# Ledger of designs, part 17: miniprotein binders against Protein EXORDIUM-like 6 (EXL6)

Target 1, 305 residues: Protein EXORDIUM-like 6 (EXL6), of Arabidopsis thaliana (Mouse-ear cress) (q9m8t8)
Amino acid sequence: REPPSQIPNGTLDLSLLWYGQFTPTQKERVHDFIESLNFDAKEGLDPKVSAWWKVVESYQERFEVKDIYRQKKSNRTVAPRIKVKVVRSYVDEKMKYGKELTMGNGEKLVETAIGNMSKVVPVVLLSAQVRAHGVGFCDGTCQHNALAKIKGQKEPRRYIMVSNPEVECPGECAWPFHTADKGPRGMTYQPASGEVGADALVIQLATGLADLATNPDLTKSLFKSETTPYNDDVKKNHESSSMYIVDPATKCTRVFGSGAFPGFTGRIRVDPITGGAFNSHGINHLKFLIPSIWDPKTKSCWTPM
Below, E stands for the ipSAE of ESMFold2; O stands for the ipSAE of OpenDDE; V2 stands for 0.75 times the mean of E and O plus 0.25 times the DockQ between their complexes.

## First folded at step 10 (miniprotein)

Design t25 (from t23 with Y79W T90R; at its last look DockQ between E and O 0.01; V2 from the best seeds 0.00; counts 0 for: pae E 21.1 > 1.5, placed apart)
Fold by ESMFold2, look of step 10:
Structure t25 (fold): chain B 305 residues (1-305), chain A 94 residues (1-94)
Amino acid sequence: as target 1 above (305 residues)
Amino acid sequence: DKITVTVRVTDEGRTKTFKFTVDSPEEMRRIMERIREIIEEMNPREVEITIHTSDPREAERFVYIMELMFRRMGFTRIWIIIRGDTVEVRGERD
């Protein structure tokens, strides 16, 4: 009978469902990014993917979150670590529900990713062959961190869904690796992996993981209150509402470095070997472009560089 | 201080769209009642509501009220997304 969860402690177990056909580079890139979250070596080049993940982990001990939900102060000086593990992968290259998904078929994919595992976060990855508009992609949304009702379960399950955008909506969801469809186009860059889809999937997955880890119970945690809007302490309710952390990586969409503005990524680097844009380093000297994270205290995006 | 509300109701693949503009949050009660009436009359399987407001406090209150209404009307799958000045709420029921 624990209170609603704030941020998972210990391990974040992912069950991946690869729906459609993916290149080896796309699969390797996603796995390498996930492993880079856990790689906390002191040596190597900065900024590190693991340092970015430590910012996400810090939300477990953020004063604003604990104050809002009246949770006890911890004696910890450092937030608990969250290890991210892939505990299952399932590949459906034949696309059982076809190339054009509906909300219902999308939820069936989530059910498939869950299987019989009660403690996983299902991650559904849609290949470039999939038209995902019917499940909400490409209309202002490039990844999902959401809840779904699962048949036979009383409580909804949280899931992440990402979609390779290189065919359906590259101008909306693959920037800066593709010219933007709307707004200032700005400069574009090469993906460090050599594939637009691979590096776009990493950005989407990173965004979804950060949003999930900071808000694991979106509908319950964000809007649950031990007090009502109608209590006599109007001033306290006002400040409590303004301190909510809602999808902090999604809130920093298209911000990849300091000084970003529409059409400009902010400060990032270009790999002299691959020609690819990046703002972080992972395992095996790999370089990644990953999203920024909203910091409600500074009212700005925390950027990797 | 205009608040724009778009309501999309879907049943059997057919979608109808309703758009409302209100000049103040006080009029939102009227819009919520009209949304309730639309859902009761059309008995849709899916409802999607998009609210545009420049006041993030009002966005949070609208989400709470709409989630409560959807649950009382039997929607068992509810998605809520807040993006800047936009709130998206989607509900499904069988």
Scores: ipSAE 0.000, ipTM 0.102, lowest interface PAE 21.1, mean pLDDT 76
Fold by OpenDDE base, look of step 10:
Structure t25 (fold): chain B 305 residues (1-305), chain A 94 residues (1-94)
Amino acid sequence: as target 1 above (305 residues)
Amino acid sequence: DKITVTVRVTDEGRTKTFKFTVDSPEEMRRIMERIREIIEEMNPREVEITIHTSDPREAERFVYIMELMFRRMGFTRIWIIIRGDTVEVRGERD
């Protein structure tokens, strides 16, 4: 069977679990950010969150599409789009497992996020009141993109877990909205949303989503259809490719604009009215500060600015 | 302790509210069936169901059943909110 001329667009259905008390701003900010990923309005201001997401999507072109087109001797590669949608939201304000999370409880949260849906990506958001040391947070990171074995399922499920660091470890995970605990003190900025926790949470989520969406394991799940043969050998080739980097957003941590160096975000914008820092625009002209993504072609961190 | 179930159905800007009191598991089953009938009859784009119960097991069961029901009915967005003794399940479809 001739390989398809184009890889069909994929859909990333997210199931969100909100664990703990979140402010309306935090919830809205997360939703707005997610909706901004596929918002390609021509009338929008540049740079755009959607442009950032296109870079994420381009990873598919580099790795999967390239192999398909190599077979067809075509130099025209069109990267498939990844549509991101929230299909489920579970809000646990009671915090069933308490404020102190263990690894075991963390897994249960992932299970709760999945529910009975087989084709969703669970995203667990931990509120500021949660102590997430037990699940590995506040030790250099406040987000996980990982695989979890789920009870009753044969295959492990990829999940994203993020924490609002505003209380527990702002110096580690809330930069540049909080002074960093390590390295140069640098300049601090105001969050565009007005809440440190909201914008910090978005940074973590963005990182997790980018890392997840560029993972070759996800490609199989997103683009495998009865009509599109997925070459399992591609995975092996990608892992061996010098061009493939795991967790490209994590690799570019603390880089938010061109010219970034320790203690300096790089080129970013500041809203003259709110004082909020941003490097991209989303839906309804909302301003976001989002992380950079490693570009394997240029071997540098790509930034919206 | 009596369980109360409130169902809000919204169609084309019109909202109807149904309230049920549940005194037994058997009655709960009947009410759930009634809820299904209401949704099928009205064919709404949005449904919100709230249960008030002090029994967390009952709440969990309720969420499970309602979520399954919503998915089977073609609801593409589901919200579950647990607040103390109140659980809300909301379904939306285009």
Scores: ipSAE 0.622, ipTM 0.877, lowest interface PAE 0.6, mean pLDDT 88
ESMFold2 (binder alone), look of step 10: mean pLDDT 78; pTM 0.769

Design t26 (from t23 with R30E E88Y T90K; at its last look DockQ between E and O 0.01; V2 from the best seeds 0.00; counts 0 for: pae E 25.8 > 1.5, placed apart)
Fold by OpenDDE base, look of step 10:
Structure t26 (fold): chain B 305 residues (1-305), chain A 94 residues (1-94)
Amino acid sequence: as target 1 above (305 residues)
Amino acid sequence: DKITVTVRVTDEGRTKTFKFTVDSPEEMREIMERIREIIEEMNPREVEITIHTSDPREAERFVYIMELMFRRMGFTRIYIIIRGDTVYVKGERD
């Protein structure tokens, strides 16, 4: 069969589980951010959230996608796009498993997020009311992507879990919107949304999404079609390639702009009206502060600014 | 306790609302079939179902069934809200 003339785009279908009570602003910010990932309007202000996501997409070049190699021969290196969509949203305001989460309950939340869908990426969002220490949060991180074994499924499922840190550990996970507990206190900024929890949550989600989307395991799933351009020999190249970095967004934690150092975000912008800090624009000119991503080509943290 | 089921169907800006009162699990099954028939007949782009129930197990079962139904019917976006005494399920398709 003739290779497709275009590299097939991947789709990332997200199933969101909102565990606890979230404000409208928090929900809106998350949705707006996700929609901003693929929003590439020419008329939009720079820098763009979509540009940030393009960097994430560029990691696909590391994967032996046959179609990418073919395009390289034509001097057109176009990385496949990753379209991100929310296909399911589940809101549990009652918090079925209580406020104090255990590892066991965490797994159940992932199951709930998956529901009966086999091809979705579950995203579990924990509200500020939830105590997430039991699932490993507030010990240096408030997000993770991991594999969970789901009852009835043969293969483990990758999931993202994020927590709103505004109450439990703002000093650890809400920087720069809250003073840091460790290291230089640095400058504190206002969140662009007006809510610390909303913007902090977006940072965590962005980190998780970037790390997940750059994971080789996901690449296999994204391109697992009848015409799988994925070369199984990629396992050999990943071990040998100095360019393969796991969790590139996590690696660049607390870097939001150029010139960043401990206690300083780097170059960012402040909205003159709201006082909110941002480094990117999304849909409808919404302003976001998003994390940096490790660029294996430059061996540095790529920032929108 | 009586369970109240409200079904709102929206197509091309037109909305129809159906209300059902359920007194038994058997009746709930019947109502679910009726809902299916309504959706099939109207072929809407959007369906909203609200259930008032104090039984969380019943609520979860309902959500599961409705979600399956929506997916089978080609709904690509599903929104679920579980509150204390209310379950809301919405299906959307392009």
Scores: ipSAE 0.551, ipTM 0.844, lowest interface PAE 0.6, mean pLDDT 87
Fold by ESMFold2, look of step 10:
Parts: C-alpha cells; structure tokens; sequence
Structure t26 (fold): chain B 305 residues (1-305), chain A 94 residues (1-94)
C-alpha cells in the first residue's frame, strides 16, 4: 500500500466517571467544552476554543508524527486533527469508596471508568463532596494526567483525574474564581457559567487534555493506522525525551492571557452584562476561560488572547 | 482613603503626563471621564494608567471599565499588571 501523502487524523475517546453529586450546570459545562474542541464554525466568535485545541494539535507536526509516517518535512507542515469525543459516561452518586479517597481507591475509580473498553482514556471527575488530598490534590496539584496500574493488565493505563475544588481548596485550584490562598493575592472574577466548580473543572480538564495529547506514547497510538508503512523501531531510534515538552499546559498554570504574572491572569474578557470572565468561545455562543499552552519556540505561554 | 492616578499618553515619541489624587472611590467616575476626554483630544498611540488603591474590588472595577473603554476606542493591545496596591493598564494601537 502507498504511504499516506499527509499525516492521518486521530481520535481521543473519553470515558467519563462522575464520582459524587454534580449539578446539571457542571455536567453540561464539561460536555459543552469537549464539544467545543472540534467546533470550527465560520460564523463563530473569536477567540475560539477550537483554535486553542489546534495549538495543542500542532505539537504533533513539531515533534514526532512525521517520523512515524516518514512524511517529507516541509516549510509548511500540516498538523493532524484530533477528534475528541465522549464514548461513555458513568455516574456514581453514592460514592462507592466514600468521600475520602486513597491512592488505591483512586486507581479503582480509574478501573471503573475504563470498564471493558481497551482503547479509551478514563476521565475521573470528583465532586465537591470528595476530600481528594489523599490522591494528591490541593498540594500544588489541581488535576492529574498520570498512569495507573490496572489489575489484570500488563501495561499501565493513562488517565485524567479532576476534582471540583470549590469546597476543599478553592483558593488554590479555583483561582481566579476565588481569592488565592498562597502567593500574591490576585483579582477575582465571576465564572462564565455562573458556578465556580463548573468553570474550575473546565480549566482542569483542558489542562489534562492538552498535557495528554502531547504525550508521545499515547499520541503515537492515536495516529497509528492498521496498515502503517513504517517500522516502529525506526521511530524509536529518533525519539527522545528531550525532543518533547512535558505537560505544556500545566507549565502555564494560572496563565490565561497575555501579560500574565503571579497574581494576575493576563488579558481576558469580561461579559459586561453577566460579569463572567472568559478568553474563548465555543459551541452555542458559550464563553470559556481556558489555560495557556507553553510554546518551546518562543519560550513563553501561548495565550488564547 | 487616598487614590493616586497617573495617566501618560504618548504619540510619535511625545509623552504628556496627567496626575490626579482622589479622596474617595466615588470620585473615580469623574477621573474615568477625564481620562476619556484626554484620549479623545490627544488621539495617542499609547496610554499608560497607574492607580494606587488598597481596595481590590475597586482595582477589578477599574480594570473592567478601562479594558472596555480601550476596546471601544480601537486599542488592540491591552496590558494589565497588578502588584500589591498598584494597578497598571496600558493600551496600544497602530
């Protein structure tokens, strides 16, 4: 078969586990953000959530996907698209493992989110009722993009875990929608959805998705076709950790616009009617505040505005 | 509580500085209108505004109003810096 003339598109199938009680706004906000990633309507307002996602996708053209498919490097490299979709949504309002999680129970939640699906990325969303310190939240960490050892499986599985911080650590993980606990006290803003937890979850999920999508081990799997013309060992010989930026969205924590510094979001917009803060537009004219992405060429955070 | 406002407008390398002192937050509306008048008269490429205030709510309101005003007046690059009691806002246009 002939090698492809361009890098093929990939998919990122998410399996969501909603652990605890969530409001309709929180669930809808997360779903609407995910749908906005691949929404490129001509008549949509700028800046777009999909434009932000295209920056994440551009990391594929910069670092490794061409090597997998042996495509010619050119002055204008075409970035592959990554379609993000939810393939399962599981709800555990009773909180099978209780309100205070341990590392072990956290891994069991990941197993539950995987279910019997071998090719999904599990996303565990913890409600405000959950005390998540035991799994590493609120100690400088507001979301996880990590590996879990799954019983009965040889290889560990990549997962995302986010936690609604509005009760446990709002000053650390819900800024700028809550006054900061540590460091420079910054300005606060209203969440565009009207709920601190809903918009904090979007920031955490956006960060986790961007960091996940730039991970070379998972990214290679997203773009491999059944009939690839290339030997994977050749790609291994060219790949190294120094060729890729680790966790580029986490590296820009609390940066939401140009000119940001500790205690200041950078340039963002505020809806003059509702007071909601945002830096991007998604599906159905919805407004989102989403994180920035580290750009290794400029050695700075790429910002939505 | 005393609020100090410094406005610097620059066009083609020429800079003019205006300084205001306000004894209360209620008088800030008058300063905002004065700033609008200065920008309309001078038509500058750059406007830098520095406010010293101890009330973070007034800082947020000032930033909101200034960003909206700068956008309406055609400033395409807006920089906002908050350090302690100091708020700095800069608008640039070509």
Amino acid sequence: as target 1 above (305 residues)
Amino acid sequence: DKITVTVRVTDEGRTKTFKFTVDSPEEMREIMERIREIIEEMNPREVEITIHTSDPREAERFVYIMELMFRRMGFTRIYIIIRGDTVYVKGERD
Scores: ipSAE 0.000, ipTM 0.080, lowest interface PAE 25.8, mean pLDDT 76
ESMFold2 (binder alone), look of step 10: mean pLDDT 78; pTM 0.755

Design t33 (from t31 with F16K R61Y E68L; at its last look DockQ between E and O 0.04; V2 from the best seeds 0.00; counts 0 for: pae E 18.1 > 1.5, placed apart)
Fold by ESMFold2, look of step 10:
Structure t33 (fold): chain B 305 residues (1-305), chain A 94 residues (1-94)
Amino acid sequence: as target 1 above (305 residues)
Amino acid sequence: DKITVTVRVTDEGRTKTFKFTVDSPEEMRRIMERIREIIEEMNPREVEITIHTSDPQEAMYFALIMALMFRRMGFTRIYIDIHGDTVEVEGERD
């Protein structure tokens, strides 16, 4: 079959595992953020969460997807779109593997999030009751975008793991909603949802999704088609997870608005009625604080504001 | 309509208060420069700025700029709080 004149759209299917106890606000906040990625209506206030996601999508157009499809830039091409859907939501409030995670139990959580589904990205969300230091959290790392080898599968599976930091390491992983423990302490703000953990989880998930969606391994999976010819000899080498390389959202850690410096978020807004800090708008008039994305073309962090 | 700004500068338990009334946000830049001069002259350990306005978003914008100024001047604890039509910025340093 002949390659198409433009790159087809992709769908990112997420399988969520909620490990531990979460408030309704935490669950709804994460779901509303994910839905806001796909919300591209003209109505509503700018900047939009979906406009932020379009920057992530444009990264695909510029760097990897054209190599897979062996296409050249043309005036008729349209940037690929990535629809993000939650296809499973599993809740384990009883914490089958306990409150103290190890690397081994961490892998079992990823396997649980996959279940018997072969084409999902597992997302493990750890509640505040879970001590996640044993899987690498709270030591310079506030989310995982990593690979796991799953028995019975030829290719390793990429996963996202996030942890509510409000108990274990709020000073490391909940800034700007909590004073920092190390480095520039900077200004602090109130979470727009009213819960530190809910808005911290959104920042971590947004970081993981942006880094995952721009990763070459996932880029291949998102846009691969049985009808599209591929040339394995021209495939790029795999890049490691965010634990081994700096991904575009991770490169802009602690940058949330224009004019940011170490210890300062940059320009953001505060809702004067609720006191919540934000830099973007989603569905249902919701306000989110989301991270910036490194743009290698401009060599700067793209900010929603 | 009008913006009122109160600046409290404290050093060793002595507090001096400066008050400004500004008819437009454009004049706020001149007030921020004046505040910077006061802090440089008095070298205080603690500064509190209170902005009263009917436009809290504009007040927050200026409060964020003032917080950046405090950071550059060596204040290590900086807070912004909203109380109705009042925005407060507080800076402390050792």
Scores: ipSAE 0.000, ipTM 0.125, lowest interface PAE 18.1, mean pLDDT 76
Fold by OpenDDE base, look of step 10:
Structure t33 (fold): chain B 305 residues (1-305), chain A 94 residues (1-94)
Amino acid sequence: as target 1 above (305 residues)
Amino acid sequence: DKITVTVRVTDEGRTKTFKFTVDSPEEMRRIMERIREIIEEMNPREVEITIHTSDPQEAMYFALIMALMFRRMGFTRIYIDIHGDTVEVEGERD
């Protein structure tokens, strides 16, 4: 069978689990951000969230290109698109497993998010009421992109877990909307949404999504269709590629614009009306502050600004 | 630390640039009034103000004030761009 001339577009179907109580603003902000990933309006203001996501998408090209182009004399590769869609949203306001999460409970949340859907990416969002130290949060990060073993499934499932750090560790995970606990105090900005927890949550989610979408394991899931057999042998060789970097968004933590240094976000914009800080535009000209992504070619953090 | 303020006014393809050095907050107020006068006199469609200061908090403060000034003057497109020790405020109107 002739190798496909183009890398097929993939879809990320997200199943959201809202664990705890969230404000309408928090929920709306998350949804708006997700919708902004694939929103490429010509009339929109730059920089765009979608442009940021295109950089994420380009990682797939880097992983696949070597194998595809070795077989085809054509030097023109089109980067595959990753369409992101929320296919399920489940709310647990009662917090079935309590406010204090353990690793074991965390896994159960992932299971709950998956439900009976075999192809979804579970995204577990923890409210400000949840104490997430037990699952490894508030120790340098408030998001995880990881694999979980799910009962009844042979293969582990990749998941994203993010927390609202507003109460538990705002100084660690809500910067620059909260004063940092470590390093220079620097400048503190207002969140574009008006809620620290909402914008901080989006930063964590963005980080998690970028890290997940650039992970080679995701490629397997994206291309695993009943109609297109995924050749597992091709990807094993890519894991050893010098161009593969694990968690490129996490690597660029606290970098939001060019010229960033400890205590300074880098180049950003501020809405003159709200005072909110942002570096990208989403749907309906909504303003977002999103993390940078490591570029292995330039060995630097790529930013929208 | 001295604050440097550069004002670029563009009207019908012609650009004029004004530079100010500010040594105190009080002087900044005076310069802001001068900037207002310049804008009123020239009635430009586009104004760009660049503020260079070592204090990011101060930079933000001045940026917001300038943005508010633009809003009051009828500018419809206003943005603040913060780049290290430089803050840029731009206003556009029809």
Scores: ipSAE 0.063, ipTM 0.588, lowest interface PAE 2.0, mean pLDDT 86
ESMFold2 (binder alone), look of step 10: mean pLDDT 78; pTM 0.755

Design t34 (from t31 with F16K L64F R77Y; at its last look DockQ between E and O 0.08; V2 from the best seeds 0.00; counts 0 for: pae E 4.9 > 1.5, placed apart)
Fold by ESMFold2, look of step 10:
Structure t34 (fold): chain B 305 residues (1-305), chain A 94 residues (1-94)
Amino acid sequence: as target 1 above (305 residues)
Amino acid sequence: DKITVTVRVTDEGRTKTFKFTVDSPEEMRRIMERIREIIEEMNPREVEITIHTSDPQEAMRFAFIMAEMFRRMGFTYIYIDIHGDTVEVEGERD
């Protein structure tokens, strides 16, 4: 059987767990960002959040994905679309497992985000009150895209965990909204929302979503494919292919625009009304600062500006 | 070696150029203050500061201070570029 000439479109269903106390602005910014991923109106301002998301979607036309489907090279470069939906939003303001996370209770948070739903991607959002060092945050890592063992399931589940870094590690994970802990002190900016925690959460969530959506393991769940992440014919594993790269948004950490270097974001804009920094537009003329994505063809970070 | 600083301010397509030399931290501060005064007096749409140096760490510190000044003064586009012994800081506003 010949595979299709184009990888089919898919849906990324998110189940959000809000662990701890969040401001209305923090919740609104995250939801508005997620909705902006699907927003492609002609009359909206450029550059768009959805244009950034199209770069993420383009990974589905990479050689590794086509090899899984045993497809010939497409004459067209149009990538499939990935619609992002929030299918559940659960709030635990009382922090059932406490304010200090370990690997053990971190897995319980993932289980809670899954609930009784199949085929969702659990997204755990940790408030500023939560100390997340015990699950790997603030030591070179500002978002977590990983696997968790789930009771009653043979295969581990992929999840995203993000932490509001405003209190625990702002100099590592909230730059450019806070001075950096290492390297040149650099330049800082104000968050477009007026809240460091809100816009830092968007940066970390955007990074985690991009890394998850470009991961070969996700192809089966997004596109309803019965194939595995490695080829039984000629190639044994996606990770051995020259077209695959792990976590392309994380690879571009602290790059927000062209010409970035340690201490400088690259080309971005400042809103003259709010004073907030941005590099993209979403729904309702909202402005967002979002990370860049490594492009293996150019061997550089693709930047919104 | 000394640090040389060239400031180009542009308004309505007309560019005026100022040149400074920096041999000490105290001279650097005075030159930074003079640059602020030039921008305040001329209210330019575009400012370009070019720093030529054999002292790259000090030039970068100066560049970030100038970029922060541009941000506080309402420049909506700010760019820093590094090539060899030169650092360029640009600011634009409408």
Scores: ipSAE 0.241, ipTM 0.698, lowest interface PAE 4.9, mean pLDDT 80
Fold by OpenDDE base, look of step 10:
Structure t34 (fold): chain B 305 residues (1-305), chain A 94 residues (1-94)
Amino acid sequence: as target 1 above (305 residues)
Amino acid sequence: DKITVTVRVTDEGRTKTFKFTVDSPEEMRRIMERIREIIEEMNPREVEITIHTSDPQEAMRFAFIMAEMFRRMGFTYIYIDIHGDTVEVEGERD
């Protein structure tokens, strides 16, 4: 069978594990954000979360040179889409492994999030009650996009782990909704949701999702099907490409708009009533503050604003 | 530090721009009143106010004041953009 002339659309099926106690606002905010990724409303206010996600999707164009060539031949320059949906949501309010997580326990959480589903992307969300230092958080980051070896599986599974930093390290991971621990004090803003933990959590999740979706390992998961064999040789070519960078959202940490510098987010919008800061709109005109993404073409952080 | 206030008023495709320099908070209040008068006289559908200041906290305070003014004047769409040393407040109405 002739390989498809176009790069097929991919789907990210997320399995969420809520570890600890979360507020309704936190849960709603995460769900609303995820739904906003593929919400392409013609009518609406700019900038859009979906436009941000389109930038993430554009990284797929760089993965397969051969497919790019095929698209050129067909005169179709349609970028592949990545549909994101939540397929499972599991809550562990009792925190089976305790409040203080170790690396080993972290892996078990990933296993729990996967369950018996072979094609899901596990997303582990840690509540404010969790002490996540043991898994590497509150040391420059509060999110991980990584591979975990799962017992009984031959191939490691990519996962996202994020932490609500509002208690443990708000000065490190809740900026700009909290004063930063390091650098210039700058200006702090109110979260658009009204809860620091909710909006901070979304920033971490957005970062993790963007980094995961732009990772070459994801191509294998997205395009490997029973009907379409994935060529493993393509992975090697992606890593050697000058156009590929690892963790493009992480690279643009603390950049939320144009003109950003230490202590300043860059250009953002503020709700005149609530004082909430945002740089994008999601479903139902919900306001979000999301991170910038590195653009390898321009060698700069792409910002919604 | 001098604060520069630029007011852009758009009505039926015609745009007028007013520029003010403010040296004190008291003067800012006077300028805000002048801006109100301009808007009332022209009855525009769109107004954009740009404030350039070195103090971001001050900029934010002014932004909220202006936003409230727009609200009271019947503007239905109001947003504040902050960009470094510049804050913009825009109001739109039918």
Scores: ipSAE 0.362, ipTM 0.772, lowest interface PAE 0.8, mean pLDDT 87
ESMFold2 (binder alone), look of step 10: mean pLDDT 77; pTM 0.755

